# Ledger of designs, part 15: VH-VL binders against DENN domain-containing protein C297.05

Target 1, 138 residues: DENN domain-containing protein C297.05, of Schizosaccharomyces pombe (q9y7q7r449to586)
Amino acid sequence: VNEIPGWNDVDLYPLFRALSIPNILVLFEAALMEAKVIFLSENLGMLGYASQALLHLLYPLTWQGLYIPVLPRRLISCFEAPCSYIIGTLSYFFHMDDVPLDNIPLVVCDLDKNSVSTFGKIVRLSRSLRSKLQAHLK
Below, E stands for the ipSAE of ESMFold2; O stands for the ipSAE of OpenDDE; V2 stands for 0.75 times the mean of E and O plus 0.25 times the DockQ between their complexes.

## First folded at step 6 (VH-VL)

Design n7c (from n7 with heavy chain S60R K66E G106Y, light chain S93R; framework fv_gevokizumab; at its last look DockQ between E and O 0.34; V2 from the best seeds 0.00; counts 0 for: pae E 6.7 > 2)
Fold by OpenDDE, look of step 6:
Order: sequence, then C-alpha cells, then structure tokens
Structure n7c (fold): chain C 138 residues (1-138), chain A 121 residues (1-121), chain B 107 residues (1-107)
Amino acid sequence: as target 1 above (138 residues)
Amino acid sequence: QVQLQESGPGLVKPSQTLSLTCSFSGFSLSTSGVGVGWIRQPSGKGLEWLAHIYWNDDKRYNPSLESRLTISKDTSKNQVSLKITSVTAADTAVYFCARRSYYGSYSFDYWGQGTLVTVSS
Amino acid sequence: DIQMTQSTSSLSASVGDRVTITCRASQDISNYLSWYQQKPGKAVKLLIYAASSLQSGVPSRFSGSGSGTDYTLTISSLQQEDFATYFCQQYYRTPYTFGQGTKLEIK
C-alpha cells in the first residue's frame, strides 16, 4: 500500500498501532459512504497520521468532503458544516455538544483509546469483502 | 460491569446543607470523555438535571439552582459528590447519579437506583 | 431552557400492541434526544440515543425516530416487561431537560 505512487511519504504504522483492524474497517466504511469522521487524540501528530492513513486507504478514491486534520478550538463551528468531513481535534477540549447530528452519519474515533463511536447508520461491507480487506490490512 | 450507587442523609432539616455521594465502579473518571451527573425526581413529578462533572474537572450546573450547588469528584475513590445549600421542602426528592460518556451514547447510559432525601423540620 | 413535552402522561395498552410515545422540544435540538425507561425500584435504563440509535442490549422492538423538534419512541410489539414510565431527554444544551414522562399501563 505504501508503494502506491504519490503516497510514499504516508506512514500507516501509527494508525495501525493505535487502532484495531475492526475499528479501522469501521472508519474505512464510514469514509467510503462519505460520513462525518472525527478523530480525537491528545497527540496532534497522531491526528495527522490518522487522517492521512485513512485517505490513503481510500485510494484510488479521493475524499470529496472537508478535510481538516487538526482543527483548532477557535474553529469549532466547522463541526456544524452540513457536509461530509474528516476532522481531527484534541480530545481534551472536545465536546459532542459542538457537533450537531443530522442525516449524515457520524463516526467519532478516539485514537488514544482505540475506540469508535457511531451515530447514525453506517453502511457495512459484506462479510466476504470485509474479510478480504482485513486480510490485506494485516 | 458499570454500577453507580447514591448515598445521602435520608433526612435533612430546612436551611441545612444536603450532601450526596455517588460511588461507582466499572469505569473511571480519569477516562477522557467520561462524566457523572446528578438528576433528581420529586414524588410524582418528572426528572430534573442538577449538575454534571467531567473527567477534566469541567462542571455544569442547572442555572436555576447553580447558586446552591457544588459538584466535585474524587477520581482515586471513584466518587462524585454534590452539595445543596439552604434546602427547603422543594428539595425533597429521589436523587440519582448517572454516567455519561462521549464514547458511546453521549447520554446517561448507567444510573444508580437513587436515594430518597426528605427535607423536614 | 428547552422545554420537553410529552403530550400523553399515561397510556394503556396490551401485550403485543404497537405503542408510540411522542416528545416535542420547544426548539430544534438537532437529534440530541434520548429515551429512558423507568421502573419502580430499578435503575433508569437508556433505550435510545441520538434520536434513533438503539442502546446496546436493548431489544430491537424499541426504536426511535424524528428530527428537529418532534421525536417518537416506538415499541413494535409490547411485552409484559415493557410496562413502565418512559422519558425523553434533550442534551443539546444545558440545562439538560426531560419530558414529564409517559406511563405505559396494562389495559
């Protein structure tokens, strides 16, 4: 995967160290259906790694929504955007109250806890396809 | 498994301070996104949210009662405390503590069974 | 404060019935709505969160729907253990507020 042209500088290792394969698959499925994805971490670097890794996994698909790897607290209103997005922010100051729930599913991932929370319906891949992806991710 | 248990004096005289304690297990207030709140219910009436404390010691109070409420936590003891000053008969209720976490439902997903507090002379 | 209104304070039904309980907010609460079940002597139980998400361990006969200011809890086929009081709650902003409750009684 890291040998894909144009993605040689992407390091997937931090994400795979932080999250279990099942949780990564949930994030992949969420991104695939153009859901809202929020990354939380106490480490700003991890936010960058996680977001880039997720985009890399989508190859050859390109993310069409908002992409803000590190959202500063002063721009918290970005969570109100009525569109798909991948946004990372520090977990310490994060409040779900800042994130309106709408018709677009939301996935919140805490990178430090290897946890994924889903709000709304995420379209899941078939068992066979999920197994195939899981095998490739290992 | 997650469990919460309220404890209180049972009976309090008017104008005194009511002290409540919530003891919990199965989770920690050192965990990011976790909080514990207090909700009360007068007999035959609905639920009223009182206060909430988060893992990072951020606190929220019901504005109607804020001047009389003080919430605090002892993470090492897995306890959350609530104090209500200058109590009156209107403060007679069953008092519940409940957990809330960002990672999951972001709702009060686990409750104690409640403790009855009666304010009477 | 956001007012939560459950128009029906009590409802009678039989086992097997389809039951619907409504909840209205005084303003748009952006799906920050939960449903709870309360039985005497037992801990309050979370049923639905985010308006329509089923809490883990809750039977699939429970479902939530709605948006904006109007929300609904549905029990597709009422069971004996479902007779209880049900509350809606908004957590859109503080102070968090609850509906007055709907008591579901056996007919």
Scores: ipSAE 0.161, ipTM 0.745, lowest interface PAE 3.5, mean pLDDT 92
Fold by ESMFold2, look of step 6:
Structure n7c (fold): chain C 138 residues (1-138), chain A 121 residues (1-121), chain B 107 residues (1-107)
Amino acid sequence: as target 1 above (138 residues)
Amino acid sequence: QVQLQESGPGLVKPSQTLSLTCSFSGFSLSTSGVGVGWIRQPSGKGLEWLAHIYWNDDKRYNPSLESRLTISKDTSKNQVSLKITSVTAADTAVYFCARRSYYGSYSFDYWGQGTLVTVSS
Amino acid sequence: DIQMTQSTSSLSASVGDRVTITCRASQDISNYLSWYQQKPGKAVKLLIYAASSLQSGVPSRFSGSGSGTDYTLTISSLQQEDFATYFCQQYYRTPYTFGQGTKLEIK
């Protein structure tokens, strides 16, 4: 594909400093499958940065699911949506009992711990493509 | 080294309140992503999940027992407590506490040895 | 509530046997299924999660399979220490529910 107009590392820097390259690839693969993605952090800005960075990695594809980079506590029932989403929330308020599992795969990413947990089946990119992307992102 | 240990009264009379304590080490409920739950097993029978508490004091109860259960924690003492009100013979069981973490298996990965509670006149 | 059924309550086998234990859910649980081992007076041990993922420190003779509503725990060559009771558990929806257990006994 063509180069992304205006691509630079400044607005993506917090994501790549928070997560290893393999973990970023898992997030990318999950987003391509239109999985459910939950970002956790104790830093509100990081939730926004990570959510937006994931969207930028999908270019030129557009995210069609729910997109709530910082979920207010009063809207916690949004985790019950039976569709794909990217939702960020403060780690303090989150636990998995608020998230009903379903046939759509789920990825939970703790940005403060470089932790990515997957639930359900994530289809991985081919070995060749993964190796190429890892080399490029280095 | 993750360890959990249950303690309880052994014997409780019908209609009284059963109080159980889970003491644990090797992890803390000040850490996000971790919770402690209670499961019980009547003699020779299956396991029944009772309740869960997380680091942020959020609680979940088995709906069939919710009106009788109270779970609480003392993070500074690494303890979680469960109270069951108005006990009957049906509450006679071995009671386990167990850790659950959404990092990794999302299952009860560490359990205590269990404590027997008998409800009898 | 999702009911979990283990249709066999006890099973007799010898050391070296291949053993299968089955578990059926009342609805599709999409592989959100764990297997536990219980011995009297011992802490319960997690064996398998996500239907087929082996917990760290569990011998490779244990394996899990299945999908949808039907799941299986397999022990490929029984050892003396494997005689215990085995439970399945779903974590697809609260309340978490367990099978009734299958006791594996020495023949």
Scores: ipSAE 0.278, ipTM 0.748, lowest interface PAE 4.6, mean pLDDT 86
ESMFold2 (binder alone), look of step 6: mean pLDDT 92; pTM 0.936
ESMFold2, look of step 7: ipSAE 0.065; ipTM 0.670
ESMFold2 (binder alone), look of step 7: mean pLDDT 92; pTM 0.937
OpenDDE, look of step 7: ipSAE 0.144; ipTM 0.744

## First folded at step 7 (VH-VL)

Design d8d (from d8c with heavy chain N104Y; framework fv_daxdilimab; at its last look DockQ between E and O 0.68; V2 from the best seeds 0.00; counts 0 for: pae E 8.6 > 2)
Fold by OpenDDE, look of step 7:
Structure d8d (fold): chain C 138 residues (1-138), chain A 119 residues (1-119), chain B 110 residues (1-110)
Amino acid sequence: as target 1 above (138 residues)
Amino acid sequence: QVQLQQSGAEVKKPGASVKVSCKASGYTFTDYGISWVRQAPGQGLEWMGWISAYKGHTNYAQKLQGRVTMTIDTSTSTAYMELRSLRSDDTAVYYCARKSFYGYAFDIWGRGTLVTVSS
Amino acid sequence: QSALTQPASVSGSPGQSITISCTGTSSDVGGYNYVSWYQQHPGKAPKLMIYDVTNRPSGVSNRFSGSKSGNTASLTISGLQAEDEADYYCSSYTSSYTLVFGGGTKVTVL
């Protein structure tokens, strides 16, 4: 869908296959404002693909927060980090109570269910820009 | 059958504290949260806060910050709500309700506990 | 936070369709799709009728439907019946990590 010079090796298909365009836009908005993003899936491969795809969508911006595509359960305390992050973990081991809510907005995305849950306020794109992006992503 | 059983009615003096219990049954307690909502006589619903039943993380209404404490006992699948420094305007029916994992809707409600604060 | 704005009362005849509005701000109703509706009969606990703006829990009549536009959510009751006479409350998640209820709407079946 999106062809970015030097980024042609990134496969966006898994993300677009797993999530609806509206949900992808929410993730995009969350990443733009350096929110916390958590990816959930029962498939570890999907976590890698999804997070990489999201980073790709941010071009030309580069993610400056914590980036852990696959977080093992033993490192669950990483969710308590008081900073922006993109973290993926297995859904069947994830509990919302593992993630304390703070002043940084949080978006939790279940890749297997095509669901996005938002905690806190994320800055939304204008309706016009959102529509344009949506049309472009389709 | 999924249900929330609340403790009985309470009568308190101003300045006192009240602790209402909410026992959950018919579902996995730690998979959900418990929200507390009160309703003064003839008035609308007021959200007080909620607590997660896994690690006990809480979120309280700003109006009640410092005066309310929500706790859970996973061994008995019971949630508690303590309200301190009671005032007459705290007179209300207090409801506990089940909160979904990611959502903010309350799908199961207790029958309510009347707390009367009077001098 | 201040309560969401609902009309104090709405009335209709049996068989009619009525709509209850719930108006908030971009920090609650307009900012999220976490709007719920509750029905409350006198002396009873509230009952969840709609969640996440449009979804009905199992067991809730399809006569109840929810929608949202801008900062205003709406509950529509079609085919109004006598049993629908009750108070209805909307709620929404807020940007402050809290939940807020509307003031409630009394529905009267004429």
Scores: ipSAE 0.022, ipTM 0.675, lowest interface PAE 5.4, mean pLDDT 90
Fold by ESMFold2, look of step 7:
Structure d8d (fold): chain C 138 residues (1-138), chain A 119 residues (1-119), chain B 110 residues (1-110)
Amino acid sequence: as target 1 above (138 residues)
Amino acid sequence: QVQLQQSGAEVKKPGASVKVSCKASGYTFTDYGISWVRQAPGQGLEWMGWISAYKGHTNYAQKLQGRVTMTIDTSTSTAYMELRSLRSDDTAVYYCARKSFYGYAFDIWGRGTLVTVSS
Amino acid sequence: QSALTQPASVSGSPGQSITISCTGTSSDVGGYNYVSWYQQHPGKAPKLMIYDVTNRPSGVSNRFSGSKSGNTASLTISGLQAEDEADYYCSSYTSSYTLVFGGGTKVTVL
C-alpha cells in the first residue's frame, strides 16, 4: 500500500537474497547515474535474475545502457565498452584488468559474497532518502 | 606453501635507483595482484602501489608517481619494484604482498628488503 | 590521501578486551567496506588479521573482531594475551583507486 510503484519483494528477491540492503542501495544509486555495473557469481541463473531485479528496481526509469546479464568468456572484451552497462559474468574467468577505468563510475558486485566495490565517484542519495528507501525495502 | 621471496638488502647513494624483486611460489601467479608497501625505520606502513599479475596494470601512490615503476614477469612468477631518484627519506624496508584481485586485503607478505640510502 | 587516524598506543591486562579505532573520511573508511587490519611483531612482516571490515582469515583467532560505524573502523581483541603485544595497522580503499594505511597503534600487554 505504501510501496513505490513497480517495486515488490518478489521482483527484487534475487537481490535481497544475495545482498544486504545497504549494498542494494549502492547498486540503485549507481544505476540511477548510469554507471557501469558488473555482477559476478558462480551461478549463471543468479546473474540473470539479479540483473533483471536491478532493472525492476529502477522502475519507472528505463535502462539506456548496454545490458548483457550473462556474458560468455569469449566476449569478455565487452567490459571495454566506453559506455554505461549492466553486465553479468562468471566469477571464475573475470579479472579487474579486463575493465578499463574511465570517467564513468564502476560498481562490481559479487552476488556470492554480498560484496559491492565502487570505483569512481557515485553520487549518493540524501541520508533522509536513503533511510526511507531502506525502511521500504525491508 | 604460498610464499613471496624477496631480493636481498641494498645500499644506495642519493640519486640512484633500486629494483627489488618478489618471486611468488605455491599459487597461480596471474590470479592475483602484487602490492608494494614500505616502512621507514620506526615508522608506519606506507602503501606504494600495486600491479596486476594478469595484464600488468598498475596503480601508484600519488606521492611516488613519476619515481616508481612496477613490473611483472609471468614466466618466472616474479614482480619488480623500481624506485628512482633515491633520497635519504626513501630508506625503508620494502615489502611485497599478495593482493586479491576482487579485494584490497594483503594476505601473504614477503619478509621485506631493507634499502638504505646514504651518502 | 591522508593517513587514517589511529591512537598511538593502547594497553590492557591479560584477559581484558581492548579496542583500536581507525578513523578516516567518507572517501575511504566511510565510503567503502574494504578495511583491513594487520598485526606486526618487531622485526617481522605484517600479518592480515581482518579484511572487508569484519572477516577473519583462516587461522586467525576468534578473539579478533572488526566493525565499522560511519567513518570509524574498530579492531577488538578479547581475552588479551602476551603474544598480542605488537603494532596494529588499519588500511582502507579510497575513492582515488588507491589504498591508505593508518599510522599504527602499539598494543602493550601489562
Scores: ipSAE 0.008, ipTM 0.601, lowest interface PAE 8.6, mean pLDDT 86
ESMFold2 (binder alone), look of step 7: mean pLDDT 94; pTM 0.958

Design d8e (from d8c with heavy chain S52N K99R N104H; framework fv_daxdilimab; at its last look DockQ between E and O 0.77; V2 from the best seeds 0.00; counts 0 for: pae O 4.3 > 2)
Fold by ESMFold2, look of step 8:
Structure d8e (fold): chain C 138 residues (1-138), chain A 119 residues (1-119), chain B 110 residues (1-110)
Amino acid sequence: as target 1 above (138 residues)
Amino acid sequence: QVQLQQSGAEVKKPGASVKVSCKASGYTFTDYGISWVRQAPGQGLEWMGWINAYKGHTNYAQKLQGRVTMTIDTSTSTAYMELRSLRSDDTAVYYCARRSFYGHAFDIWGRGTLVTVSS
Amino acid sequence: QSALTQPASVSGSPGQSITISCTGTSSDVGGYNYVSWYQQHPGKAPKLMIYDVTNRPSGVSNRFSGSKSGNTASLTISGLQAEDEADYYCSSYTSSYTLVFGGGTKVTVL
């Protein structure tokens, strides 16, 4: 992929350090279809870095949903929003029951465990395209 | 140390209700949900439902919907499970368990409360 | 009655490895990485052995390991010891944000 103005590899490094390439691809696919994305970590800085990195991977597309890289506990009701979002929060007080089921797919990513779980239907890129992107991202 | 202390054994007749308590200590009660799991004699574990200790929201097993109520009292760090219209197949050990790891795993368990339903 | 299928019993000799299966559907075991395993000795409460398919909580021996392929999760106990003789239950989160247990597996050390 071509260089873009204002970007560099260090802005994306925290995401690639925390997650395998297949898991990053799942997050990318989810973001392309405007799913709900939740980042979890015990490290507040990692929440911000990973959220920003995902946003940068979408270039030249602009994220149109809610974007709260570090959500404090008192605002946990933001997970009830009926729109796509990228929200990060501390893993130890997060519970799946804070996120209501609706028709927008949900992806939960634990940055400390290299874990990505999906709820609902995520449209996957073709196997051939996934293989090409994985090779290119390495 | 982290503990869940449950109320004592109960003997009930069919049609009655039972309310089991689960008092938490050694951790911040509102940081973790509480799940209730029962085990009939010689049988496996059956998930009954959970309650969010911060907001009090609940989700119940379909089988028990309408007969079970789970509540919390944050001032005493205590969770409660009430089962109504008891019948003989409700005889079981009732466990409370702390929900951890996004609420899907139960890392701390009470010792159990035996509820016997017989005439 | 349970939604997840486990063998009723598994046996092994001391020092050997055994594997317990836990089969569900794409709406639980196959769809999510929220599978847990519990050990229960007679008369005692269950003890968490594995969460998130593969992770061990602090204080659990590294002889216990977990894995998943498709709709089937597995618990492997290596270096089987007499104290491993117990009932083992798997559990999984579901697409409806509920939890289901397997029926349990009695492990016998011969």
Scores: ipSAE 0.236, ipTM 0.740, lowest interface PAE 4.1, mean pLDDT 87
Fold by OpenDDE, look of step 7:
Structure d8e (fold): chain C 138 residues (1-138), chain A 119 residues (1-119), chain B 110 residues (1-110)
Amino acid sequence: as target 1 above (138 residues)
Amino acid sequence: QVQLQQSGAEVKKPGASVKVSCKASGYTFTDYGISWVRQAPGQGLEWMGWINAYKGHTNYAQKLQGRVTMTIDTSTSTAYMELRSLRSDDTAVYYCARRSFYGHAFDIWGRGTLVTVSS
Amino acid sequence: QSALTQPASVSGSPGQSITISCTGTSSDVGGYNYVSWYQQHPGKAPKLMIYDVTNRPSGVSNRFSGSKSGNTASLTISGLQAEDEADYYCSSYTSSYTLVFGGGTKVTVL
């Protein structure tokens, strides 16, 4: 993975170690369409790495939604926000029903299990572009 | 020891309501959720709904929408499931179960509460 | 939502391996890796055997394993033992923020 100017301190390794390339692409697509993205892990540090890596992948686009790399349990009401967001939280305390079902697509990623679940419709990249990106990310 | 203690068997008439309790012990009640699953005699498991023990958010099976209410009492670590407008086909063993992980797996179960609906 | 599709019964001899299928749709089994399996002996509450398709809770024998392909999840019981005779139910999270169970499979040890 090539370094991006201004992002020299971003380490993509944790994300790529935790997730398969296809799952990363789903997250990328979700972020591109300004969906809701939730990262789950038992490791708080991992949440920070993952969300930061995702933002890095969006370059040169900048995330305009809510960004909370590590959401404490007391603030789980943030999941009810009717806007796009990238939020990480401990998987231990998370229940899917903490997130209201609305018209904004939701992607939930368990970083510890390399699992991505999609609620709603995510706009997918073309197969050709997907393949190209996949090859580039490998 | 982690366990869920359910209330005793109930016998109800059609049209009546039943409220089953589920007392949790051995763990932090609000760290998990509670799901309710019922099983008619000789039949399979049917998911009824679940409740978040921290915020009280609920989600019910569509089939039971309007008839079921799930609540929690954090002070007593007890979950409740009320089913109204009972019918004969509501006769079943009702289980409460602890929601683990993301709430889609139930790792601890109560022993079940038999609710019989008969005229 | 309709129940996930399981075979009504599966049988095997002691020591054999059997597999129980659980077929859903892209809105449940095929859409998420949130498939669980439960074992239920007569007159007992269900017991979680597998969660998230492949994971075993602590205390569950490694003879039980789970997998998924497409819209079908599978529970495999290797080295079948008499104590494995029970009903087995699959479940899956759904796109509607709900849970759905399979119809159940009776496992008989011959």
Scores: ipSAE 0.348, ipTM 0.817, lowest interface PAE 2.2, mean pLDDT 92
ESMFold2, look of step 7: ipSAE 0.023; ipTM 0.636
ESMFold2 (binder alone), look of step 7: mean pLDDT 93; pTM 0.953
ESMFold2 (binder alone), look of step 8: mean pLDDT 93; pTM 0.953
OpenDDE, look of step 8: ipSAE 0.053; ipTM 0.715

Design d8g (from d8a with heavy chain S31D, light chain N33K N55D Y97R; framework fv_daxdilimab; at its last look DockQ between E and O 0.26; V2 from the best seeds 0.00; counts 0 for: pae E 7.1 > 2)
Fold by ESMFold2, look of step 7:
Structure d8g (fold): chain C 138 residues (1-138), chain A 119 residues (1-119), chain B 110 residues (1-110)
Amino acid sequence: as target 1 above (138 residues)
Amino acid sequence: QVQLQQSGAEVKKPGASVKVSCKASGYTFTDYGISWVRQAPGQGLEWMGWISAYNGHTYYAQKLQGRVTMTIDTSTSTAYMELRSLRSDDTAVYYCARKSLYGNAFDIWGRGTLVTVSS
Amino acid sequence: QSALTQPASVSGSPGQSITISCTGTSSDVGGYKYVSWYQQHPGKAPKLMIYDVTDRPSGVSNRFSGSKSGNTASLTISGLQAEDEADYYCSSYTSSRTYVFGGGTKVTVL
């Protein structure tokens, strides 16, 4: 979509290198509805880069939820926050059983595996918008 | 071939304890949790608790708190459930079941272990 | 930890559709929480039939379908067959990572 600046920006590059376009669209849809987003990677830098890239993808919208691109193991209770968030953590010590499944939709993205799992109902973009956006991003 | 192999049937007296084993094969043991579910003769399923094979964290049914201990041995891909201070109403078939990825369901079940408590 | 409410029994003739209800609360069945369904034939271990409210594992017939509305989940068996005669259990979870089963429903094929 033409109103999303920075598609060719270097700051968006890490996300497009790690994930397929369909998976990026799921993340975008989740972020638009203020879901909970968890990024996983073995690489700490990747967690930061992907989290920032998602924020840039939302422009001109501003993320209003919790934002912790690198969460250490001792702070896993942050996954219990009662609000939307974008949180990244090392995949080695992450487990879904540490994340409460509640009424806020959740998306878990493993950046090292190009894997996106959703929990709850994510409102999808219209089929025409998804098709146009996928074609543009390819 | 993914499967859970449970230890054999046991007969115990009231006040004793029992330890049932559940050996996993055909998948990466540490990627999943193991849940324990029991079923008294002619009765429904009762969730007892689960243990993460990744980090050893346990969650137990409130009714069984203080009487049950679940453990894992990652070197043998085996989960254990120990139930102490046995009573006659603990007579049941005890199943182990693998929690699905992300923990929403129990996708693989052992065949069950009959534990009979009688004097 | 409380049991989810299921009817004790449901019966139907071959070829009919039947529905089994599973009623809980907003804390276990409602909202975005997922419900699973298990079939158990006499003397056998339970088998997962439906997970995540509506999804079928591979190898499960599309005659089995799941749905949820409010605090009630439902399992529907269409085209009822003799082999469907079994006990059926729903299951869900709480925010404390604990699980609960329904009391079970015996399905009888007449």
Scores: ipSAE 0.031, ipTM 0.642, lowest interface PAE 7.1, mean pLDDT 85
Fold by OpenDDE, look of step 7:
Structure d8g (fold): chain C 138 residues (1-138), chain A 119 residues (1-119), chain B 110 residues (1-110)
Amino acid sequence: as target 1 above (138 residues)
Amino acid sequence: QVQLQQSGAEVKKPGASVKVSCKASGYTFTDYGISWVRQAPGQGLEWMGWISAYNGHTYYAQKLQGRVTMTIDTSTSTAYMELRSLRSDDTAVYYCARKSLYGNAFDIWGRGTLVTVSS
Amino acid sequence: QSALTQPASVSGSPGQSITISCTGTSSDVGGYKYVSWYQQHPGKAPKLMIYDVTDRPSGVSNRFSGSKSGNTASLTISGLQAEDEADYYCSSYTSSRTYVFGGGTKVTVL
């Protein structure tokens, strides 16, 4: 889709294959406002691809929060971090009750089901801008 | 068959405490949560709180904070709701309901437990 | 944790389509997609009719549908039948991991 200098090795295809454009936009908006983002998948590789793709989409902005593409179950307490983060974990070990909700909005994305769950208010782009981006991403 | 079996009706005096039980069956108890919702006679539904059967974390309605305690017994797949310092306006049918993994809805309900508080 | 706002009552004739609104704030209905609707007949426990704004549990008639716009969620009952006469409550998850119910709407089939 877009080629970013120094990021030529980033493959966006897995993310775009897994998720619909509207769901990708939600993730993009969530990342823009430095929300919490959790990626779920039964495939560890997908977690890496998805999170990397999301970071790529943020260019020229750089993610300033916690970034853990693949979180092992033993480190589940990382979800309690009171800061913005992008974390991936295996879906079959994930329980929503392990993730406390605070004033930072949370987006949970199941890559295998092409689903996005939003907890809290995500600041949306304007309809016009959203439509433009959607058209561009297609 | 997924169901929630609640304890029987209770009659209490003001100032007393009541503990209602909710036994779950037909599903993996620890994969869900249990929510408690009450309904005064002729009134609407009022959410009281919910407890995670996975980790035991509780979340209570603000108005009941300090007066309500929710617990679980995973060995018996039973949830409990204790309400203390009862008053007349606590008279209601108390429902337990299964809370989904992502907290989106209550999909299974008990038949309710009538708690009457009167002098 | 203020209650969601529902109309006290809604009525319709058999075969008609009616809509029940549920208005909240940006911290509940407006901020989440976790809006659910419950049907309650007299003397019975509530029954989940809609969850996640638009989704129907298995066994629920497709005459029931949900939608949301801004801070207002809506339940639409098409092809109104006598059995639809009941109280309907909306509910929303909140950012504090709490829930809030609407005041309920009495649906009368004329």
Scores: ipSAE 0.050, ipTM 0.710, lowest interface PAE 3.6, mean pLDDT 90
ESMFold2 (binder alone), look of step 7: mean pLDDT 90; pTM 0.938

